# VH-VL binders against q03640r272to479, part 1

All scores and structures are predictions.

Target 1, 208 residues: q03640r272to479
Amino acid sequence: RVESTTWLNSFLSKFWVIYMPVLSQQVKDNVNPQLAGVAPGYGIDALAIDEFTLGSKAPTIKGIKSYTKTGKNTVEMDWSFAFTPSDVSDMTATEAREKINPKISLGVTLGKSFVSKTMPILVEDINVAGKMRIKVEFGKAFPNIKIVSLQLLEPPLIDFALKPIGGDTLGLDVMSFLPGLKSFVKNIINSNIGPMLFPPNHLDINVE
Below, numbering starts at 1 at the first letter of every chain, in headers, positions and changes, except where a header shows other numbers; antibody chains are not in Kabat numbers.
F, E and O are the ipSAE of ESMFold2-Fast, ESMFold2 and OpenDDE, as the mean of both directions, binder to target and target to binder. V2 is 0.75 times the mean of E and O plus 0.25 times the DockQ between their complexes.
[cut] marks letters that were taken out.

## First folded at step 1 (VH-VL)

Design i01 (framework fv_iratumumab)
Fold by ESMFold2-Fast, scan of step 1:
Structure i01 (fold): chain C 208 residues (1-208), chain A 116 residues (1-116), chain B 107 residues (1-107)
Amino acid sequence: as target 1 above (208 residues)
Amino acid sequence: QVQLQQWGAGLLKPSETLSLTCAVYGGSFSGYYWSWIRQPPGKGLEWIGDINHGGSTNYNPSLKSRVTISVDTSKNQFSLKLNSVTAADTAVYYCARGYEDWFDYWGQGSLVTVSS
Amino acid sequence: DIQMTQSPTSLSASVGDRVTITCRASQGISSWLTWYQQKPEKAPKSLIYAASSLQSGVPSRFSGSGSGTDFTLTISSLQPEDFATYYCQQYNSYPLTFGQGTRLEIK
């Protein structure tokens, strides 16, 4: 069964604005220690997240499919989602004017045969899409939900652009290392999400 | 890139069991529902049922008492069994990939004829 | 079950014509409708999903519209390869159901 997503998208839009400051802090707290421990190569000595906000535009749920042959106390659903926080083509003029844009900046420290400098690189044009399985197991104790299990059914589409600022004034060929840095960033994302959400892994939330 | 190839028995007598298998090549088996759809000669399409990677099935109520769909994830295959066939079960049978329950890739089709 | 009814059952047209085919659901299905093209002795091919989204690789002369119960497939300038049978399918509710088909024939 595929269900209307209007109510859910309305809920997500409200929740997203409330949750974003928490998500921003969680990402910086969990990812920056990983980045401090390694250098990606390509003449880059260090990398850190300076700013992280995904803006006010929430992910959109495109469809919900419910399954009937699950366990006796279980409901299983597949949710298709898309996240395009910079896209305004689906917005009214008023919505587009009031939108808070995403702002993600990476501090990149460069070395080698040049004096070490730290340069910001903006992450822009974010596009994420995927399919998520939600499995709810019911129990007897209030709120009658025992376990919620989350799993991405396939690795999601994750795409973005890297836009350095100030690198050309330093006499560096900054554009030459961006493809390598982009691949490195995607690998960091996959290494953090994979063990929790990529098959055969799943994230269990115990409510009882 | 994704290809579905199907095979199985084509000529059956009334009361026998129809058995067809579909193999998936060039794409991920996980993340989709895999369907069987049939088309009697000169008629429209009828959805039979689907199965996911985990083995969860949905069946058309009109066929539920006679139909079983199973999956072999080690081979990227899924199979249809339809019990107690009659002449009304004569049709071309298709396997297909469900992307949110619409079908983006189809097998070549298998003609099943039920006659005495 | 949600019953899908297509109109017309058949039509004759010439290359270059604008062709419209309609599909009506017996109850509301939001935008959860797909259009397929089927040529003789071949499997169906998806053209449009979510009522109006063009499938990758399908020519831009095909378009879909509608929501709720009434849906339309339009071919803006008919080509020789477009003569086929067209089916709508709802995916709002199980069981999945198809329209009876519209056969598009050469005049």
Scores: ipSAE 0.000, ipTM 0.441, lowest interface PAE 16.3, mean pLDDT 80

Design i03 (framework fv_iratumumab)
Fold by ESMFold2-Fast, scan of step 1:
Structure i03 (fold): chain C 208 residues (1-208), chain A 119 residues (1-119), chain B 107 residues (1-107)
Amino acid sequence: as target 1 above (208 residues)
Amino acid sequence: QVQLQQWGAGLLKPSETLSLTCAVYGGSFSGYYWSWIRQPPGKGLEWIGDINHGGSTNYNPSLKSRVTISVDTSKNQFSLKLNSVTAADTAVYYCARGEYDFWSAFDIWGQGSLVTVSS
Amino acid sequence: DIQMTQSPTSLSASVGDRVTITCRASQGISSYLTWYQQKPEKAPKSLIYAASSLQSGVPSRFSGSGSGTDFTLTISSLQPEDFATYYCQQYNSYPYTFGQGTRLEIK
């Protein structure tokens, strides 16, 4: 059975604008130490997330499929989601005009202690899509939620483009650098969410 | 009773662009994903891609560089363009309705359009 | 891509027979599988979605079962109008992929 997602997408859009500054800082705090550790391996002096915002457009829940034959006090749902923050085709003219664009930039620093140059690398053309299984187990009294279990049904589609700003002005071999960096970025994503959400793993959140 | 009616294309030469349009009658265009599927003569089915009311698309990666699906919500129509055709693109092309991008349970299909690409 | 393999590729049966067609996915697809019936020079018709849910207007003699990688379509008592080609399709992940088809013929 498929449910209407209009109310959920309306809620998510409002929550997204409030949460994004928090998410931005949490990502920088958790990822920048990992990037600092690998910078020498890429022949650069420093590597860090400079800016991180996924913009004002929230992920869209495309469909919810509910399962009727689940255990007692258990509700199981599959959620289909898409995140295409540069896509304006579903926005009103006012929403599109007021939209904050996604902006993710990596600072690459070259040179020793005194004279360093930083080249921003933008992450653009972001396209994320996937299917998430959500299992909700209720406690002794409905609607008391005991456990929420989350699992991706497949590794999600994650695609993006890396676009250097400033070209080869820093003497960096951009063409040989970018494929390795893109692979590394995907590895960071997979290493952080894979053990938690990629099959056969799942994340249990104890609410009670 | 929702019906899909398709038209366009036919006989093409290699390197030309295939263009097909599908119109939705008797039902809402919103709330669904609208797909293109093809079937070479005597062979199986291949999913090409889909589009929703808002214009969000998904494409088969094997065709993504050559395919564009677009929508005209004022006419309840969606269209397929396939660039740089070859003999391998000879097939019957179908439009179909799927329920969101979550399901590709295609419950309503167009009549099909035979496209022949001469070698 | 997820590969869908049907068995058998062709099958001969008589009216009144119980027929089973199988479909195997190269990786787990949960219950995200649809079965279609296609007659010559016609568009496919959806029979079963979500592996086991009967499409509206489809006779109850059709049923689907299975989950994960192994799926079956069963016709409990064949009628003359059931002779056609049957396809399975996964919609668990992009790109959506179909089986090669099973042609059901009169014995």
Scores: ipSAE 0.000, ipTM 0.409, lowest interface PAE 18.6, mean pLDDT 77

Design i07 (framework fv_iratumumab)
Fold by ESMFold2-Fast, scan of step 1:
Structure i07 (fold): chain C 208 residues (1-208), chain A 120 residues (1-120), chain B 107 residues (1-107)
Amino acid sequence: as target 1 above (208 residues)
Amino acid sequence: QVQLQQWGAGLLKPSETLSLTCAVYGGSFSGYYWSWIRQPPGKGLEWIGDINHGGSTNYNPSLKSRVTISVDTSKNQFSLKLNSVTAADTAVYYCARGLYEDSTGYFDYWGQGSLVTVSS
Amino acid sequence: DIQMTQSPTSLSASVGDRVTITCRASQDISSWLTWYQQKPEKAPKSLIYAASSLQSGVPSRFSGSGSGTDFTLTISSLQPEDFATYYCQQYNSYPFTFGQGTRLEIK
């Protein structure tokens, strides 16, 4: 039911603006150490997340399917979600100033012989979609929430484009390594969320 | 750095077809056999079958009439289809990498597992 | 099919104990046997291959022995992280078969 998600999407939009700076810092703190010293090939010596903000546009819940388990004080729901944040390259100068800037950039250090240069690459055209199972366990007296469990039903669809924005390429063919870099980035994302959210794993949030 | 990521199944009704896919990252797809293994809740492990880069398959005879494993070498993926499911097919399904020559026959990298529940 | 039988099905032990788990094949499998450790809600982890070869990264307190039909897994000094279910698997012939598992519990 379309109406069943309207209130939730309104809440997520308001909460997203507050939470985004926290999420941005957590991603940089957890991922940059993993990228330090890694060389994915193609003439790339190092990678780092330079900037990370998902902007003001929140994920959208597309549908909710509910299941009820009588006698176990548990309610189970499957949520379908989509996330398509705005791209800076699609904004006017006025829009970019007025909105919280959605900007994700990678610092790619290119090496050739004894010379090394860092080139910024924007991550744009982001499209993330998936299905999440949410289990709510109630305490002795319904509706007191005890535990909320989150699990992805399958790895989410993650797609994006890598767009170099200048810098010295040292004569390396940048277009030749973008597909490999994209695959490498997707692998890093999956390795970070897999242990938390992919079956049989789940994330438990204690609310009592 | 070799990682196996799997997806594709959840809740099924009896007689439906189970479909799971496993993607291989950070390593060569060729030179290995890629297996599916399942584990019913609270029980032991059962080998389902394997496939190599060239598409050669081996299946557990108990499942051979219902199982198909296929490979997409352009995506470094392999997939499991199990037809005509029943409650006995309820299990966590794993993909895994194996090498079955001489003294190195073991499953050294495993996917995260996919819970498949078959109920009416 | 080659049937793999583990003994015991469950075992209680204390940290520091020496633990032995056995696995019996219904047919001669030479040394083509692997031992796995599985913790709750996790995929199995290989410990020993070819009956006696320690997998890279596995602590030296784990050892395997045996050939033919009778095999043993030994943990020389049990650590808290060793409480898990252990499985043997033969790869002598298709179909590959696993033992029923041995659950190692805290005493």
Scores: ipSAE 0.000, ipTM 0.375, lowest interface PAE 28.7, mean pLDDT 76

Design i08 (framework fv_iratumumab)
Fold by ESMFold2-Fast, scan of step 1:
Structure i08 (fold): chain C 208 residues (1-208), chain A 119 residues (1-119), chain B 107 residues (1-107)
Amino acid sequence: as target 1 above (208 residues)
Amino acid sequence: QVQLQQWGAGLLKPSETLSLTCAVYGGSFSDYYWSWIRQPPGKGLEWIGDIDHSGSTNYNPSLKSRVTISVDTSKNQFSLKLNSVTAADTAVYYCARAPWGEYSYFDYWGQGSLVTVSS
Amino acid sequence: DIQMTQSPTSLSASVGDRVTITCRASQGISSYLTWYQQKPEKAPKSLIYAASSLQSGVPSRFSGSGSGTDFTLTISSLQPEDFATYYCQQYHSYPYTFGQGTRLEIK
């Protein structure tokens, strides 16, 4: 049987576990300075990512479309991907004990004079889907791949739920507060990946 | 900044070979596809073919047996040759560039070259 | 080949009018559609790429929408310099194909 997405999904699952700690640190290093700079605009004193992991479940490639060959030593493909990491409620008891669960928590700090409290907010029910164009240019030097180019074909679908931890919301109106915060989080994501992956931009990885 | 300049237009007799060249100023070849597009008088646009910096070509099947597109990366030029022309090949011919990647729209165009095929 | 069909083929409008031009693909092309403006004896100029992304330097009165097979170009308040022929083009698959064009004329 020739289902090319099966081997690719197997590879991504293995690679994801190895890469996730690196991704966690990169996200904190790049996003926390931006959150610190604009948090006051949403009526809060400080906002920071306390913990970031997307768990042990990798993104899934849903389909691959091959396009007409554009270069003598190039292969161009469109990949449809989805990322729906497992929540604890989706796991068996054994899986919940053994696997790394998705954990993204935002620390929200309120007030300077009257209140100096932090309210952790979990990001859960993550659903990301999109389409990416991948171009591979082959070379002569080992490993015979010269350049891998990545570009998103359209803005990806990004959805998630924000859930305060501990039931103590520091007196905030959660229904009024969280939609604004959710919009802000989506804006941060777009500002970080837009210049790299949104058209007409593309990311070139030089392997040779 | 980026400019495409083309030449090699003119009057041709039926059965002759059309030859046009496009030179690129102010930009690189590597991240782009280089296309030829034609427009018969009073009609719409027809894509002829494209070439990348490595010399890989794609041709419109309707013209494939008569078309050759070539590239000279040392001169930042690419060229069109169309064999066995007929009156139906009378058109303004444009060179154009499209970015490598997702949205390959024609962002810069040459000035156009009128080619007339008549006896 | 993917056939691109524009409607109308021509229309007459006055300065200040809202104008819409439609483009239909014979098969799904996702958002791989570009809109061009062409003035007499000039090369075409790209207005909108990726179905809805405004090209740098193009006035905000131009907008594009649609996905899959049905696409629309809108000019919210027509200006004298907008009288031209408009073309849609798909970049989903070879050969690249253009619509037949819509000639926008002064009323």
Scores: ipSAE 0.000, ipTM 0.413, lowest interface PAE 19.6, mean pLDDT 77

Design u01 (framework fv_utomilumab)
Fold by ESMFold2-Fast, scan of step 1:
Structure u01 (fold): chain C 208 residues (1-208), chain A 118 residues (1-118), chain B 108 residues (1-108)
Amino acid sequence: as target 1 above (208 residues)
Amino acid sequence: EVQLVQSGAEVKKPGESLRISCKGSGYSFTSYWISWVRQMPGKGLEWMGKIDPSDSYTNYSPSFQGQVTISADKSISTAYLQWSSLKASDTAMYYCARHEYGDAFDIWGQGTLVTVSS
Amino acid sequence: SYELTQPPSVSVSPGQTASITCSGDKLGDKYAHWYQQKPGQSPVLVIYQDSKRPSGIPERFSGSNSGNTATLTISGTQAMDEADYYCQAWDSSTDYVVFGGGTKLTVL
């Protein structure tokens, strides 16, 4: 019989809601200092994450290869995942109110003018796909999870669009560096994730 | 050297009981699953079942459930395959193998030939 | 129960590429492992987890697994490669290990 991913999607959905506030804070704390350091290189006075939440919708597991790991009650599996959160710009006001939607925005302050203005840049059309190895060690009473080990098998495929909102009169300066900013954001993600999750590294989560 | 050493060939009559062994050496015996595999003369490989030597948990193929008993003695790093009453159809080569990379078998015993005839 | 199907025999001339297939329902969602067995000998693991080679196995052995079919490929086949080859998979829903029926590779 073909393996079901239903139980894993259920678990991930519950875990996602609990973990998202922690992830949001960690991203701001670690990324904003790096963004501040590159702002002068783009000819701007300030650059920072204003809001970071991936919403209530967890990544979808597209496929799974499983096998029993040697040594005890251990299951090892490779997950193919995709994350395409709902775009709030495509939702009605009622739909947006009823669903917690992803909100990722950057604040850009332009200081080359006599009148400095800050404008937000939304991260939209997010599409993330990858392959992850997950190893689950069970305690004495199955299905009690003892340790979860995570490893990315390759750098994930990440795509998104940067959409400035408001400040269209100052948008000309911002538009000129959007492709470079997008590349820089991808590099920050790989630099922060690599030491934790790229082979031969892995992240162990002790659930016990 | 990591190896599995099996007991010697057996010649038995139908209805007799038999226990064959598989001794591991050169590694932590309780850290690996051990499987038993049957190969009838001129035929392919058939998975019979496996054991976790650390707690003696077993899982059998449906074709072999109730036909054989798999056990282990971790104090002497040895796994066993046992029949209460042999049949002529049990004539085969029996291999033990260590699990690695999930359920792949990286180390195999040399095999024990069991011949059941009257 | 879950079954793996292999062709009973494959023939190849020395130096040519041999291709041995293993078919099962959605086998690409499972890991496939491959074993070589020569007459009078125990099986030897030649490919694990679809495409990986154990230490000591020549680079001419490779594997793939997609959809319903896993394939063992032997490039530049040599006389010493003549053997029976078995594929293997694990079904997590039953916790059973399954072997294919085996393929006899003849090198002439």
Scores: ipSAE 0.006, ipTM 0.457, lowest interface PAE 10.6, mean pLDDT 77

Design u05 (framework fv_utomilumab)
Fold by ESMFold2-Fast, scan of step 1:
Structure u05 (fold): chain C 208 residues (1-208), chain A 120 residues (1-120), chain B 108 residues (1-108)
Amino acid sequence: as target 1 above (208 residues)
Amino acid sequence: EVQLVQSGAEVKKPGESLRISCKGSGYSFTNYWISWVRQMPGKGLEWMGKIDPSDSYTNYSPSFQGQVTISADKSISTAYLQWSSLKASDTAMYYCARLEDYSGYPFDYWGQGTLVTVSS
Amino acid sequence: SYELTQPPSVSVSPGQTASITCSGDKLGDKYAHWYQQKPGQSPVLVIYQDTKRPSGIPERFSGSNSGNTATLTISGTQAMDEADYYCQAWDSSTAHVVFGGGTKLTVL
């Protein structure tokens, strides 16, 4: 006997560990050129994602609408998800070292002739929630998963805070720049996930 | 241990309202859909619709959409089938049956049936 | 709308093999389930997911499903097998349950 969220949580946990390094690199490759384009507007020499990982813990399934298509070994479900990871800055040094925790940071670099300084900005207070349609094709024996197709049903809720680390290695212009940067980052996220996950697009994940 | 127990037989006149029930026991009621199936005298099985008791989401056969209302009260593990105005053509045996959330699963447990007779 | 077609009746002598067919468009791409119903009783699941037997169902019951046709096979048919048999599948476009018209099995 199978509960609808148990098998999906099990699969998501397994796949999350495999997929996160790929996601991290894809985000940096797509976002860093766009961030570099914003930097000159604030007299900044460089602006880039330094670290990007959502950690080892997969998003939690809050509840699903279960409905079935009659494709053999095919299940289609609407899934509500939430992802509110703990902030690294709120952890002890030991806790931060012993866990693969979500960590997203931006580097702001200001060059001064022969000298440059880089100030990190931590992305914290992360709250992501949404609704996703998941289509699962099973192999010979249910619940052996063969293909997972993902599609967002609506724009997800994405919220976070930008927190400079180390206070004053750069000028205080950083503080006036942060609200604009937050809005810009949200726009980049929507422009990158839209073509992959918003209808009629979907992401197919092949699982052996 | 798992049981679906339905309400008793009903004799009604055309135009009257009716609600019949299906009570689940011996399992987590909200983990299964409940379907209603009609069987007219001497005829085959017709699927009417189903409900997810966890949030009362319903899915109806086109033949029964607007003709009946399916509801559930998860606090007492009971699903309902309701008519606002009965017709003679509603005379039938009505079964409830449970179904898991996934495609490819059969009806594993059925209620004993409720005979509804609409005459005169 | 998706439709499953069964023969209205099948007759067999005791000990013979009975075959009850269920036809539908691309039925082999869907799961077929089979229910037995005796007069005055609720349906009882006898085969699920094309070929599987629930606990308590005799081994003489078997099933297959390919192309457009699913088949319920009862080997060494006994008088106690006399009943109406219904096939069931899911409609791929609506996620609705669909039953065949039923087959009356007579064992003489």
Scores: ipSAE 0.000, ipTM 0.459, lowest interface PAE 13.4, mean pLDDT 77

Design u08 (framework fv_utomilumab)
Fold by ESMFold2-Fast, scan of step 1:
Structure u08 (fold): chain C 208 residues (1-208), chain A 122 residues (1-122), chain B 108 residues (1-108)
Amino acid sequence: as target 1 above (208 residues)
Amino acid sequence: EVQLVQSGAEVKKPGESLRISCKGSGYSFSDYWISWVRQMPGKGLEWMGKIYPGDSYTNYSPSFQGQVTISADKSISTAYLQWSSLKASDTAMYYCARDIYYDSSGPEFDYWGQGTLVTVSS
Amino acid sequence: SYELTQPPSVSVSPGQTASITCSGDKLGDKYAHWYQQKPGQSPVLVIYQDSKRPSGIPERFSGSNSGNTATLTISGTQAMDEADYYCQAWDSSTGYVVFGGGTKLTVL
């Protein structure tokens, strides 16, 4: 059985399940207009996020420092975390269908309506690590969490691989533009996360 | 049971390269941070940096950023500390130490290696 | 950069109480850890999170931390307690580990 039953592990698992569907739509709504704007610069007709799920597996906590002297009905903590989600390509078609597993893909469209083709590019080998300050406000007795405030203490490590699905190149050398696309994607992430989470900014999430 | 074993003493000349090692046993190596700590002769402890072997994420002290490289090979449960060009001022005892990974109430360094003495002289 | 200050030496007679201080800006809002180092040996954790003892550390070791000062207290001090003692904290604003300069405890 499970050796650790700390409330922080329980909270993280519940938080992940509750917020993952919301995050999927928010990312698509905010990022797809930016991707559409740069597609012509890469010589392609359309670029968009097709799917965005981070699965059911929560990030791993590498270390926690707690500040119990921060005031009544609040807990302040610094978390060192890593997120390496399960690779969807390791699963059978049936398993991928039935499980809420990590799946992020970009759609690259070439040509026009009568001759256009769209190739999915899977985002795999995802590795995210960093340090986050978390402030938890309790509405009632534990474990009734009211508000969670998040702030990154330093820029996080973000790395991933872009892999075309289907093994076909659509008559174009898709591999020739992937390094540039990867750099661009990292820049979009930093430009969107910075105003939310880098000091002095923070994100407040209402859990109840 | 839990043990960190470091490589043996080294005697080097300025400008030479060096890599020393720290091998963990008796626990899941990829689940704990490994830190490197320097102690110059007759001086106190200085934190140099750390690595999480599970994904090789590193964090360096500003004093040691660019001066050393920390790496790990989780397949053999070993962390490394490397210099590209040694200086006489690098003469010190170097310790590796384990952090408690999941313990919010636990110590930062619960187990220490025996130390590796590095002497740099002409 | 965050700094921790310790007295360079403390002397005590056998059986008396030794007190070793560690000072830092608002250290009481952080956790202090303490390490014992005997000549030619690796450091050993003796107190963690201000006041807690690891398994195997004698009951005579205790700690406190408030305001700007953390204190390691050794009651009924024995000759075997003679060593260098280091305090340590974590600076959450930078993510860096910080050690105090160390205190040499002499039991005479």
Scores: ipSAE 0.000, ipTM 0.441, lowest interface PAE 15.9, mean pLDDT 76

Design u09 (framework fv_utomilumab)
Fold by ESMFold2-Fast, scan of step 1:
Structure u09 (fold): chain C 208 residues (1-208), chain A 122 residues (1-122), chain B 108 residues (1-108)
Amino acid sequence: as target 1 above (208 residues)
Amino acid sequence: EVQLVQSGAEVKKPGESLRISCKGSGYSFTSYWISWVRQMPGKGLEWMGKIDPSDSYTNYSPSFQGQVTISADKSISTAYLQWSSLKASDTAMYYCARTFGEYDYYYGMDVWGQGTLVTVSS
Amino acid sequence: SYELTQPPSVSVSPGQTASITCSGDKLGEKYAHWYQQKPGQSPVLVIYQDSKRPSGIPERFSGSNSGNTATLTISGTQAMDEADYYCQAWDSSTASVVFGGGTKLTVL
């Protein structure tokens, strides 16, 4: 019998809402110092993540590729996953109504402290896909899952679009600026995801 | 009644091909793995491999990879173990066994066939 | 390759407790299952997941598994318990089921 992904997707949906505030803060804490360090290279005074939330929609697990039992109450499985937080096709009416909209933006600042002005750049059209190793620790309480641990087997596909909010452009040549920024942001994401999710690191999710 | 019924005893010469069968009844055949286990005369049990009849996914012991083929036909609730070319060392009792279904994360065999004796002699 | 080691034979008098051991590296971190095989018959699962009994297996059969050793215990051993006993675990490195070499239980 092939393992069903329904229970795992149900579990991830519950966990995602609880974990998202933690993920948001971790991303800001780890990425903003790196963005600040590169801002002078683009001729700007500051660059930072302003808002970060992936919304209420969890990643979708598409299927099992392989598995091994690694301990008395644990099993490891390799799963393919996809994440498109703006896709509402899988949401119920209740979920759509209660969902936290995805909001990811970067702030570009010109000027110093008291006279600075900030232009937001939205991160949209987010698409993340990859292969995940899922380690499940079984427990006695229904659904008999105590802990789910996640780690990436390889760098995932990460794609997105950068869209400046129209209006105040701060005099920057936005068309020349954005391709370089997008490449830099992708490099930072890959550098930070590795230490979080590549072996020996993993993300632990407690089932309650 | 849950049962596995295996094909009858076989007597073969080295180099001949052979396929033996294991038919399940009394349960959902596609809900459980079927394992094949070898027992040479006077020796212990050796796990050969298993198949998920729902998609014919197979998993072999390294000792038996490339030596045998495990297959299944879910339309008739039957699993098969096949040799392309038998050796004298294949002389053994062969059991099929249902892998315990609700706990696939541990591999246990709760229902066993009666066994098929295969004798290979020159 | 992962190996499970059992004593080749164990002897016990009727009514006494028989203990059959199964040793493997960190076996307590894996599940151990136990099978009974009488001459000319198919194996029968008597203990699964270290200590659980299938329906129809007498309460005199029990199991434990800790450290490197799993133990099958038969209390009040009867003549009908005379058989070969095999322990079984799963080897994650080869994704394979492995059996112990078997223990012949004699009830004298």
Scores: ipSAE 0.000, ipTM 0.446, lowest interface PAE 12.8, mean pLDDT 77

